# Ledger of designs, part 1: VHH binders against o28486

Every score and structure here is a prediction.

Target 1, 243 residues: o28486
Amino acid sequence: MIGIIGGTHILEIKVLKDVEETRIETPYGTAEIDVGRVDGIDVAIIQRHGKRKDKPPHRINHAANFYALKSLGVKYVIGMGSVGALREEYSLPSLIIPHDYIDFFSGVTIYNDSLVHVTPGFDEYLREVLVEVARKISSFPVIDKGVYFQTRGPRLETKAEIAMIKSFADCVGMTAGSEATIARELGLSYAIVCTMDNYAHGIKNQSIDYREIVEKAKENARECLKIVEEAVKKVWEEKIQRT
Below, numbering starts at 1 at the first letter of every chain, in headers, positions and changes, except where a header shows other numbers; antibody chains are not in Kabat numbers.
ipSAE, averaged over its two directions, is called F for ESMFold2-Fast, E for ESMFold2 and O for OpenDDE. V2 adds 0.75 times the mean of E and O to 0.25 times the DockQ between the complexes of E and O.
[cut] marks letters that were taken out.

## First folded at step 1 (VHH)

Design D1 (framework vhh_etentamig_d1; at its last look DockQ between E and O 0.71; V2 from the best seeds 0.00; counts 0 for: pae O 3.4 > 2)
Fold by OpenDDE, look of step 2:
Structure D1 (fold): chain B 243 residues (1-243), chain A 121 residues (1-121)
Amino acid sequence: as target 1 above (243 residues)
Amino acid sequence: EVQLLESGGGLVQPGGSLRLSCAASGFTFSSYAMSWVRQAPGKGPEWVSGISGSGGSTYYADSVKGRFTISRDNSKNTLYLQMNSLRAEDTAVYYCARGPYDFWSGYFDYRGQGTLVTVSS
C-alpha cells in the first residue's frame, strides 16, 4: 500500500476506486483515511485539511495522519500540495519538487517525552520518481529542485516576510515541512510535488479574483494528481510488486 | 533521431494573428507532453504553453492566457500554437520542445531551432 497526502482538491477529483472510508485511532489522535485503488494498486489517501475542510494548516494532526498510514503498512508516502512561488522568473502554473525545506516555526514532532534527534528531509528516491514522471508527462514547467519554506498558517505572509524568505527559498507553503519531519521520525519515506498556483505576496503583481484562483487551483491540482498517479505506479513496480 | 522543426513565424502587426507549427519526428509523439517556449532578445527563455500527450490538458502562462491556444495532431506528429491579439512584447523566437520546461536547468531535452515572431507596427 502506498500513501498519498493532499489538500482539499483531492476530494473533488475522486482519485480512488473501490473507496473505503476509514477512521484510525492512533496514540496521537484520530486520522481519517480513504483506502482504495489507483490502477489496481492499493492506496491510502489522507486529506490533510480534513474531509470537512475543518482543519486549517496549524491544526493538522500530522502525527496521527502519518502514524495511521504506517499502521496500515505504508512505507512510501507521496505528497501533493499548492505553494506560492518566490521567484518572479517562474512561469505559472508550474510544478516544483522540493529537495529541502525550512521549517522553524511548526515544532511538530512525535518525540514529546523522549530525547530523540533526527535529521529530516525529503526522500530522494521518491523525489527522483516524481521528477522522472513529471519530466515525461507534465504539461507544466518543472522545477526539479527547490527549497520549500514553511510558514505557520492560516494567514498569508506579509510583504516583509516574503521579502525575507525569498532569499532562502523557492516556494512557500504551510504543511510540507511538518509532513516530512513526522514522516522521517516515523521511518516513512516522504516526498512532495507541489503546484505553484500564485506568486507569493509582493513577488509579482497579480489581480486576485478568488473565483479564478479556486478554479485555477483545481485545474492545477488535477495536473499534479496525474503526476502522483504515475509516481504511485512506478513506486509500486520498483519497490513493492517485486518483493 | 529526435527532430523538432518549427514554422509559421514572421512579421505581424499588433493585434494580428499567427499560427505556429512544429513537425516532430524520431519519437512516439503522442507519448510526450509538448511545450512552446519563447526567448526575446536580451531576455531569458519563457515558457509559453504546454499540452499533454493526448491533448486532453492544455496550460498557459499568464502572459498569453486567453490569447494563445496550444493544440496537437498526433496523427500528423504536429504541434500548433495559435497566437491571437499579438503584442509587441510577444516578439521572440518561439521554440517547440518535447516535455515540460525545466526551470532549474533552463533547457529541454529536445528543442527545435525556433521560428522568429516579430510584432511591430
Scores: ipSAE 0.033, ipTM 0.472, lowest interface PAE 3.4, mean pLDDT 89
Fold by ESMFold2, look of step 2:
Structure D1 (fold): chain B 243 residues (1-243), chain A 121 residues (1-121)
Amino acid sequence: as target 1 above (243 residues)
Amino acid sequence: EVQLLESGGGLVQPGGSLRLSCAASGFTFSSYAMSWVRQAPGKGPEWVSGISGSGGSTYYADSVKGRFTISRDNSKNTLYLQMNSLRAEDTAVYYCARGPYDFWSGYFDYRGQGTLVTVSS
C-alpha cells in the first residue's frame, strides 16, 4: 500500500477507484484516511487539511496522520503541496521537488518524553522517482532540487520575513518539513512534489486577477496529480510488486 | 534514437506571423510533454511554452502569452508553435524539446538542431 498526502485536490486523481473512508485511532489522535486503488494499486490517502477543510496548517495532526498510514502497512508516502516562489527568475507555474528543508519553528515530534534524535529529510529514492516522472510528463517547468523553508503559519509571510529568508531557500510553505520529520521518526519514506503558483510576498510586484489565480492554481494542481499517479505506479513496480 | 526536427523559421517583419513545426520520432510521442525553448545570440536558453502529452494543457512564458499558441497532432507525431504579432525580441533559434524545461540542470536534453526566426527591428 502506498501513502499519498495532499490538499483537497488529491481525490481528483483520475484513476482513483473504490474509495472507502476510514477513521483510525492512534496514540496521537484520530486520523481520517481514504483507502482506494490507483490502477489496481492499493493507496491510502490523507487530505492534510481535513475533509471539511477544518485543519489549517498549524492544526494538522501530523503524528496521527503518519501513524495511521504506518498502521495500514504503508512504507512509502508521496506528498503533494503548494508553495510560494522565493526566486524571481523562476517562471510560473513550475513544479519544485525539494531535496532539503529548513524548519526552525514547528517543533513537531512524536518524542515528547524520551531522548530520541533523528536527522530527518526527504527520501532520496522517492525524490528520484518524482524527478524522473516530472521530467517525462510535466507540461510546465520543473525545479528538480531546492530548499523548502517551512513557516509555522497560519498567517502568510510578511515582506520582511521573505526578504530575510530568500537568501537561504527556494520556496516557502507550511507543511512539508513537519511531514518529513514525523515520517522519519516513524520510519516511513517521504518526499513531496510542490506546485509553485505564486511568488512569495515582495519577490515581484504583482497586479493579478484573483479569479485567474484561483483557476490557475486548480489547473496546476491537476497537472501535479498526474505526476503523483505515475509515481505511485513506479514505486509499486520497483519496491512492492518485485518483492 | 530520439529525433526532433524543427522547421518553419525564417525572416519576418515586426507584427508578422510564423508557424513552427517539429517532427518527432524514436519515442512514444503522446506519452511525453513537449516544450519550445528559444535561445537568442549570446544568451542562455529561455523557456517559451509547454504542452501536456494529450495536448489538453498548455502553458506560456509571460513574454509570449497571447501571441503564441502551442499545439500538437499526436497522429502525426508533430508539435507546433503558432507565433503571431512577432517582435524584434523574439529573434532566436527555436528548439523543440521533449519534456519540460529544467531550471536546475539546464535544458538541452533531447532537442533538435533548431530553426532560426529573425524579426527585423
Scores: ipSAE 0.438, ipTM 0.793, lowest interface PAE 2.8, mean pLDDT 88
Fold by ESMFold2-Fast, scan of step 1:
Structure D1 (fold): chain B 243 residues (1-243), chain A 121 residues (1-121)
Amino acid sequence: as target 1 above (243 residues)
Amino acid sequence: EVQLLESGGGLVQPGGSLRLSCAASGFTFSSYAMSWVRQAPGKGPEWVSGISGSGGSTYYADSVKGRFTISRDNSKNTLYLQMNSLRAEDTAVYYCARGPYDFWSGYFDYRGQGTLVTVSS
């Protein structure tokens, strides 16, 4: 079983079948997971913001979500997310598959009262799978590495915050650092493919066209779903089928 | 071996049109996204357009959107770029590339030899 975590459009994977909603109690709270199949491969899917978008970034229960995936026998988790671009030379739309992250603010851990050290990071095998798939089938540019800067949210960053962050990172988001940390603590392999849907505050001062922004964001999500779908097949073939 | 052969470049006046073709061989063409990338004299490469393996998704750089159309014929293993309303700033060598433009590595997977497009009166 391969885990998938992303936004609301994740259930629109073209070949997703036999979807059943499940509810799993964990020591950290309840997680809602959709279990289904992609091309005959068992998958467990989490909509990180909740089915009604009732879990803003700062309220996501990362520990419950990833513990639930582990309880289902998941070893590999593929993430999908949206980020702001921190470099004006990056074209929109594009995909970025970060190789590292900076997270000074979330403080997430499953080790409430215990001192346990883990080496943080994204899983390099899954990251390479995502890069290989994206470089084969993506219709728009790919940034095959970068540093993801995590903020707390839900507010957007100020111009001053972005001016500081852009010296150290390539994209900004509110979730992937927390996901990577908790996954590592639970012994799960995790990597993420991100759509760059907007420039972060102050990176590029342009007149906004809300209609175009909304349509591109919707289309970007579908492009990312194709990447996730193919990555699931590749991981199953290389790591799970052979077990 | 992977081979990409561009054709259709030439001299054209501002406002004119050209259609570029790229003949692909040595791989399963329909399994790959394809891109057009251009390089003007003295400048770095610029992504122009991308198309999915099925042809169902197309994307364009803002500089060419509404003027250029990317398409493909998987039965002929051929990629096309229809260029309309050409401007002097479109003058460049145009490369067919397998896969998307990669910001860090450019289009290093596979690209053709290029075809020169000159827009001048």
Scores: ipSAE 0.450, ipTM 0.770, lowest interface PAE 2.4, mean pLDDT 85
ESMFold2 (binder alone), look of step 2: mean pLDDT 82; pTM 0.852

Design D10 (framework vhh_8cml_1)
Fold by ESMFold2-Fast, scan of step 1:
Structure D10 (fold): chain B 243 residues (1-243), chain A 119 residues (1-119)
Amino acid sequence: as target 1 above (243 residues)
Amino acid sequence: EVQLVESGGGLVQPGGSLRLSCAASGRTFSSYAMGWFRQAPGQEREFVALISWSGGSTDYSDSAKGRFTISRDNAKNTVYLQMNSLKPEDTGVYFCATDEYFLGSYDYWGQGTQVTVSS
């Protein structure tokens, strides 16, 4: 079973069949997971904001979500998300598959009362799968690496905040660093493919309009879904089917 | 593009019942959350009920809870609103809407069906 975690656009996967809505109790809270099949492959899908959209970025229960995936026997989790571009030379829309992240604000961990150190990062195998698939089938430019800067949200960043972080990162979002950290702590492989849907505040001399960002993310979501769908098949063939 | 067509409205006496239907076409209906909204004369449009894309989760406004039931048939691309114990305050044009990507932005709307509750 392969895990898929996405935001606003995840339920647009047309090839998802035999879908069952499931609630899983974890030590960290309840997770809502849809279990189904993509091209005959068992998948477990999480809409990270909740089915009722009641979990803005700063309230997503990352520990419950990833623990629930682990409890279903998931080892590989493919993420998708929308990010702001921190470099004016990037063309939009485009895909970015980050190789590293900066997360100073979330403080997420499953280790509340014990001193456990994990080596943070995205899974190199999954990242390479996503890069390979994206380069073969994407109609968008593919940026095959970058540093993801995680902010807390839900507010958009100020121009001053973006001016600071663009010196250290290539795209900005609110979720993938938390997901990578919790996945690593639980022993799960995680990587993410992101659509770059807008330039972050102040990168171009334009006002930032959240409604415009949302509309562009919606238009671009299908590109990311194509990549996730094909990556699921590749991971299953290489890591699951042959075991 | 998604097209939504509501039906089933009409005139009923207080305490009566109506079943509204919303037939959808266009993109994959079974991937969308579906909501019902209403607009009373001289009022803003208000939320009535919501159903997840699979039908496993529902939500209702306080005024609808216990009286209305939302359901869907994905094989028929149709969402339903069963309205019981109707009150004059339920009078209005009832719209179905999609939340295609769970944006909180309902971007595909039907033309509505009129519900009138009067003695």
Scores: ipSAE 0.000, ipTM 0.162, lowest interface PAE 15.7, mean pLDDT 82

Design D11 (framework vhh_7zox_3)
Fold by ESMFold2-Fast, scan of step 1:
Structure D11 (fold): chain B 243 residues (1-243), chain A 119 residues (1-119)
Amino acid sequence: as target 1 above (243 residues)
Amino acid sequence: DVQLVESGGGLVQPGGSLRLSCVASGFTFSDYAMGWVRQAPGKGLEWVSDISSGGSTGYADSVKGRFAISRDNAKNTLYLQMNRLKPEDTAVYYCAKDQDFWSGPTDYAGQGTQVTVSS
């Protein structure tokens, strides 16, 4: 079973007839999860903000979500998310598959009462799968490396914050660093493919039409879903089917 | 075609109150989560509040206890009651359909309404 975690449009992923909507109780709270099959492959799908979008980024229960995936036998989790671009030279829309992250603000951990050290990072195997698939099927430029800077949210960043962050990172978001940290603590492999459909505040000194961005983001989400679906097949063939 | 029309902004003194309204059309209002986003001069967008189709509400820490979001599905209208306003609340306020800033962009169908808090 392969895990998939995303936000907007993740529930539009193509799943076969055996979809079961499930709630899983964990030591950290309950997780909402859909279990089904994509082209004969068992998958577990989580909308990180809740099916009703009632969990903003600062209140996502990362521990419950990833523990639930682990309880279902998931080892590999593929993420999908949206980020702001921190470099003017990036063409939009585009995809970025980050290789590292900076997270000073979330402070997430399952070890509230214990001192446990994990080596942070994204899973390089999953990251390379996402890069290979994206290069093959993406209609948009693929940035195959980058540093993801996580802010707490839910507010967007100020111009001053972006001016500081852009010296150290390539894209900015609110979730992937937390997800990578919790996944690592639980012994799960995690990587993410991100859409860049806007420049972060102050990167380009030009007016942006948000209606156009919204429509483009829907197209970008659909491209991400295609990449995730193909990545699931590749991971299953290489790590699960042959086990 | 989605249309969101914001109103109710204006100039108010610190400590004052304003009530924003957003009239929605072009979709089944009761089926969608709705929210408020603001943008202060020279700053990025900040999520303020949201309300689910079922009536569950969320608030940014900066406004919690001062602002109240509500909806009237019979009138296709979203409201934001803003109390104890501060100069830091000065911004253009946008009504958003299906607010999802964390996993994707919000639906900025509205033109916004200016709120200025000044002594």
Scores: ipSAE 0.000, ipTM 0.142, lowest interface PAE 15.6, mean pLDDT 81

Design D12 (framework vhh_7z1x_3)
Fold by ESMFold2-Fast, scan of step 1:
Structure D12 (fold): chain B 243 residues (1-243), chain A 119 residues (1-119)
Amino acid sequence: as target 1 above (243 residues)
Amino acid sequence: QVQLVETGGGLVQPGGSLRLSCTASGFTFSDYAMNWVRQAPGKGLEWLSGISWSGGSTSYADSVKGRFTISRDNAKNTLYLQMNSLQPDDTAVYFCARSDFWSGYEDYWGQGTQVTVSS
């Protein structure tokens, strides 16, 4: 079973068959998971914002979500998300598959009463799968590494915040650092493919074309879904089907 | 299915007022920031105003600040734009739009309502 965690449009995966909605109680709360198949491969899918898209970034229960995936026997989790670009030289739309992250604000951990040190990061095997698949099938430019800066949200960042962050990072979002941290603590492999569909506040000195952003956001979500679908097949062949 | 429906547009004389409404359905309205955006004839889209999901924070474009007021009623799933001191340059199709969780930009739009300011 391979895990998929996404936000906008994750529920539009057209190849998911025999879907069952389920609820799993964890020590950290209840998680809502769809269990189904992608081309005969068992998958567990989480919409991180809730089935009703009613949990903004600061209300996501990362510990419950990832613990529930672990309880289903998931070892590999593929994320998808949307980020703001911190480099004006990046063309939009594009994909970024970050290799590292900065998360000073979330403070997430499953260890309430124990001192446990984990080595943080994204899973390099999954990251390489996502890069390989994206380069092969993506219609967008693929940025094969970068530092993801996590903010708390739900507000967008100020120009001053972005001016500081862009010195240390390549894209900004509100979830992937928390997901990577909790996944590592639970012994799960996690990596994410992100769409860059807007420039962060103050990166461009011009007005943003809203029509372009809206259209690109919709197409960007579809681009990520194609990559996630193919990555699931590759991971299953390489890590699960093989003896 | 997400739907946004604008009403309240029409013809008004310079210096007049109009109140636009946008009724939302198909999602939890109180969990999303909402926006008003307009498009004048032959021009691109112009963002006018935004309101947080709780209504506790509002923002305005310089072109409308002091003349327009955005508000919402979460119990009625309705977004409002009170427009005062209307000018001929305010003639446009007015759209309500929902903010995307990730980008903070509009992901769903209404069909728009026409506002014409002329004597």
Scores: ipSAE 0.000, ipTM 0.122, lowest interface PAE 17.5, mean pLDDT 83

Design D13 (framework vhh_etentamig_d1)
Fold by ESMFold2-Fast, scan of step 1:
Structure D13 (fold): chain B 243 residues (1-243), chain A 119 residues (1-119)
Amino acid sequence: as target 1 above (243 residues)
Amino acid sequence: EVQLLESGGGLVQPGGSLRLSCAASGFTFDDYAMSWVRQAPGKGPEWVSGISWSGDSTYYADSVKGRFTISRDNSKNTLYLQMNSLRAEDTAVYYCAREEWELLPFDYRGQGTLVTVSS
């Protein structure tokens, strides 16, 4: 079983069949997961903001979500998300598959009462799968590495914050660092493919129309969906079918 | 421009049924997940139900599970909400909403349709 975690557009997975909604009780809270099949492959899907769309980024229960995936026998989790670009030279829309992250704000951990050290990071195998698939089938430019800067949200970053962050990172978002940290603590492999839908505040001297950004993000989300669908098949063939 | 036109509301007695419709235009309807959101007098908006682009996956608020059914007809660009076993607490203006970017609230494009459940 392969895990998929995404935002609102995860509901638009066109090849998903035999869907069953489940609720899984975990030590960290309840997770809502849809179980189904993509091309005969068992998948478990989480909408990170909740079925009700009522969990903003700072209220996502990452521990419950990833523990629930682990409880279903998931080893590999493929993420998708939307990020702001921190480099003027990036063409938008484009895809970025980050290789590292900076997260000073989330403080997420499953180890509330014990001292356990994990080496953080994205899973390099899954990251390479996403890069290979994206290069093969994407119509967008593919940025195959980058540092993801995680902010807490839900507010957007100020121009001053972006001016600081852009010296150390390539894209900014609110979720992938937390997901990577919790996945690593639970022994799960995790990587993410991101759409760069807008330039972060102050990168371009443009008025920000959030309605236009929303429409572009919806158009762009389909690129991530097709990549996730193909990545699921590749992971199945290489790691699960043979094991 | 995106336009959503809700209809089908009205006055109904407790235990009754209503079917709401939403006619969509100005976008490729079958590329988007859709939702119904309601707002009761004096309260904030409450998400009621959601449906995937294909109609294969449906989701419901606990308050309406087993009583309401969401569906869509992509050939007609129309979203539906079948409401059965209506209760006084279901009284609200019902809005058809197109799913928005994950960090933005639902986008309402119509006046909504009023449902009043009263004995």
Scores: ipSAE 0.000, ipTM 0.317, lowest interface PAE 10.5, mean pLDDT 84

Design D14 (framework vhh_etentamig_d1)
Fold by ESMFold2-Fast, scan of step 1:
Structure D14 (fold): chain B 243 residues (1-243), chain A 120 residues (1-120)
Amino acid sequence: as target 1 above (243 residues)
Amino acid sequence: EVQLLESGGGLVQPGGSLRLSCAASGFTFSSYAMSWVRQAPGKGPEWVSGISGSGGSTYYADSVKGRFTISRDNSKNTLYLQMNSLRAEDTAVYYCAKDTWFGELSFDYRGQGTLVTVSS
């Protein structure tokens, strides 16, 4: 079983079949998971913001979500998400598949009362799968590495914060660093493909076109969905079928 | 706690008008774009209209352009939708929605919405 974690558009995978909604109780709380099949491959899907959109980024229960995936026998988790671009030279829309992250603010861990050290990071195998698939099938430019800066949210970053962050990172978001940390602590392989849908505050002095942004986000999510779908097939063939 | 409370729905004849209101609390209203989204029985949600935080930019779905007008009063934390020339296909539950900055564009539905029925 392969895990998928994303925003609200994740359930729009066109070949997703036999979907069953389930709830899994964990030591960290209850997780809502949809279990289904992609081209005959068992998948477990989490909408990270909740099915009722009641989990803003600072309130996502990462420990419950990833523990529930582990309890279902998941070893590989593919993420998708949206990020702000920190480089004015990046063209939008584009995809970025980060190779590292900076997270000083979330403080997430499953080890509240124990001293356990993990070496954080994204899974290199999954990252390479996502890069290979994206380069093959994406119509967007593919940035095959970068540093993801995690902010806590829910507020937007200030211009001063972005001016500082852009010296050390390539994109900014509120979730992937927490997901990578908890996945590593639970012994799960995790990587993410991100759409760059907007420039972060102060990178460009452009007017915001609300409708264009919404339309682009929907189009960009569909680009990401086809990459996730193909990545699921590739991981199954390389890690499950051949064992 | 973010709260959005919709009102102003009801039964109206084709060609009639209604004005919807949404009272917002629990966040800095003027800092966020707001939208109206509707859901007809047995259908998925459909984005109807959006307005920037300042009110300087407004956007409409093609199905409602020229008939509906979105506006806001930031001093009262209130969003409005003026609906004119209503049609049977406008029958739906109408929700006001706050764009959430998850790094992903998504809508927060916090209330039960307000029902608009266009029928003779």
Scores: ipSAE 0.000, ipTM 0.129, lowest interface PAE 16.5, mean pLDDT 81

Design D15 (framework vhh_7zox_3)
Fold by ESMFold2-Fast, scan of step 1:
Structure D15 (fold): chain B 243 residues (1-243), chain A 119 residues (1-119)
Amino acid sequence: as target 1 above (243 residues)
Amino acid sequence: DVQLVESGGGLVQPGGSLRLSCVASGFTFSSYWMGWVRQAPGKGLEWVSDIYSGGSTGYADSVKGRFAISRDNAKNTLYLQMNRLKPEDTAVYYCARGLDYGDYEFDLAGQGTQVTVSS
C-alpha cells in the first residue's frame, strides 16, 4: 500500500477506483483516509486540510495523518503541494521537487514526552522517482532540486520576510517540512512534488491574493496528479511487488 | 457563479416532520463538504449539520438524533430530514458550501427556506 498526501485538489482524483472512506483513531487524534486503487495498486490518500477543508496549514494534524498511514502498512508516502517561487528566473507554472527544507516554525514531533533525535530530510529514492517521472511526462518546466522554506501560515509572508527567506531557499510553503519530519520520526519514506503557482510577495511587481493562489493551485494540480499516479506504479514495481 | 436553491420549508406543528432540499450549481458539488445553518428570529447563524464529500456526517447537539443530512451527488442536491420538530427549531435554514481552510466557515449563496414550528 502506497500513501499519497495532497491539498484540496486531491478530492478531484478521478483515476481512483474502489474508494472506501475511513476514519482512523490514532494516539495523536483522528485521521481521515480514503483507501482505493490506482491501476490495481492499493493506495491510501489523505487530504491534508481535512475532507471538510477545515484544517488550515498551522492546524494540520501531521502526527495523526502519518501514524494512520503507518498503521495501514504504508512505507512510502508521495506528497504533492503548492508553493511560492522565490527566484524570479523560474517560469510559472512549473514543478519543483525539493531536496532539502528549512523548518524553524512548526516544531512538529511525535515525541512529546521523550528525547529522540532523527536525521531530517526527504527520501532520496522517492525524490529521484518523482524527478524521473516528472521529466518524462510533465508539460511544465521541472526544477529537480531546491530548498523548501516552511512558514506556519495561514497568513501570507510579508515582503520583508520573503527578502530574508530568498537568501537561502528556492520555494516557500506551509506543509512539506512538517510532513518530512513526522514521516522520518515514524520510519516512513516521504518526498513531494510541488507546483510553483505564484511568485512569493515582492519577488515580482504583482499583487498577492490568497484566493487567487488557491485557484491557481487547483488549476495546476492536474500536473502533479498524473506524476503521482506514475510514481505510484514505479514505486510498486521496484519496492513492493518484489518484496 | 455559485448558486444554492433551498426549498421544503413551511409551517408544521410540534412533533411534525419536514424535508429540506438544496439544489447546487456553478461548482463541482461532489468535491465539497456541504451543510445546513439556520438563523432564528433576532439571533445569529447556528451550524446545524454537515456532510463530507464521501458521506460522513456531523450534527449540532440540539438536533442530534432528530435530523438526518444526506446528499445525492448525481443530482447536485443536499437534503435535511427534520423529525420531531420543536418550537426552538423555528428559523430560516440555509444551504452552505464549505470553504477551504475555514474552521466551520460557510459560503451561503441561497435565499434560505423558512421553517416555522407552532400550533
Scores: ipSAE 0.000, ipTM 0.165, lowest interface PAE 15.3, mean pLDDT 83

Design D16 (framework vhh_7b18_3)
Fold by ESMFold2-Fast, scan of step 1:
Structure D16 (fold): chain B 243 residues (1-243), chain A 119 residues (1-119)
Amino acid sequence: as target 1 above (243 residues)
Amino acid sequence: QVQLVETGGGLVQPGGSLRLSCAASGFTFSSYAMGWARQVPGKGLEWVSYISSGGSTEYQDSVKGRFTISRDNAKSTVYLQMNSLKPEDTAVYYCAKEGYSYGFEMDVWGQGTQVTVSS
C-alpha cells in the first residue's frame, strides 16, 4: 500500500477505484483517509486540510495523518502541494521537487515526552522517482532540486520576510517540512512534487492576491496528479511487487 | 462581491422535513466546493455537509442518512434536504463556500437561516 498526501484536488483522482472512506484513531488524534486502488495498486489517500477543507496549514495534524498511514502498512508516501517561487528567473507555472527543507517554525514531533534524534530530509529514492516521471510526462518546466522554506501560516509572508528567506531557499510553503519531519520520525519514506503557482511577496513588483493563488493552484494541480499516479506505479514495480 | 443567501428555514415538528437553499453569486460557482454548517444556541459552529466541485458528498455522522446535500450549477444554488428532523437539529444553518486562501478552508459564510424543530 502506497500513501498519497495532497491538498488541492487530491480527492478527484479519476483513476481511483473501490474507494473506502475511513477514519483512523491514532495516539495523536483522528485521521481521515480514503483507501482505494490506482491501476490495481492499493493506495491510501489523505487530503491534508481535511475532507471538509477545514484544517488550515497551522492546524493540520501531521502526526495523526502519518501515523494512520503507517498503521495501514504504508512505507512510501508521495506528497503534492503548491508553493511560492523565491527566484524571479523561474517560469510559472513550473514544478519543483525539493531535496531539502528549512523548518524553524512548526516544531512538529511525535516525541512529546522523550528525546529522540532523527536525521531530517526527503527520501532520495522517492525524489528521484518524482523527477524521472515529471521529466517524462510534464508539460511544465521541472526544477529537479531546491530548498523548501516552511512558514507557519496561515498569513502570507511579508516582503521583508521573503527578502530574508530567498537568500537561503528556492520555494516557500506551509506543510512539506512538517510532513518530512514526521514521516522520518515514523520511519516512512516521503518526498513531494510541488507546483510553483505564484511568485512570493516582493519577488516580482506585483500585488499578491489569495484568490489568484487558489485559482492557479486548481488549474495546475492536474499536472501533479498525473505525476503522482505514474510515480505510484513505478514505486509499486520497483519496491513492492518485486519484494 | 461574493454573496451567499440562505432560505428555507422555519419551524417544523419532530420527524418533519425542510429543504434549505443557498443562492450564490459573485464567483464561478461550478469551480468551488460548497457546504453547510450550523450553530446551536450555546454551542460552537459545527460542520454538517460538504459537496465538492465534482459532486462528491460528505456528512457529519449525526445527520448521515437523514440529510442530503446537492447542487445545481446552472442555477448557482446548493441545497440541503433535511428529513426526519430532531429537536437537536435546531440551529442557525449557514451556507459555506470553499475558501480563497489556497482553497483549503470554508471561509465565506452567508447570513444564515433559522431552523427550529419543536412543537
Scores: ipSAE 0.000, ipTM 0.232, lowest interface PAE 11.8, mean pLDDT 83

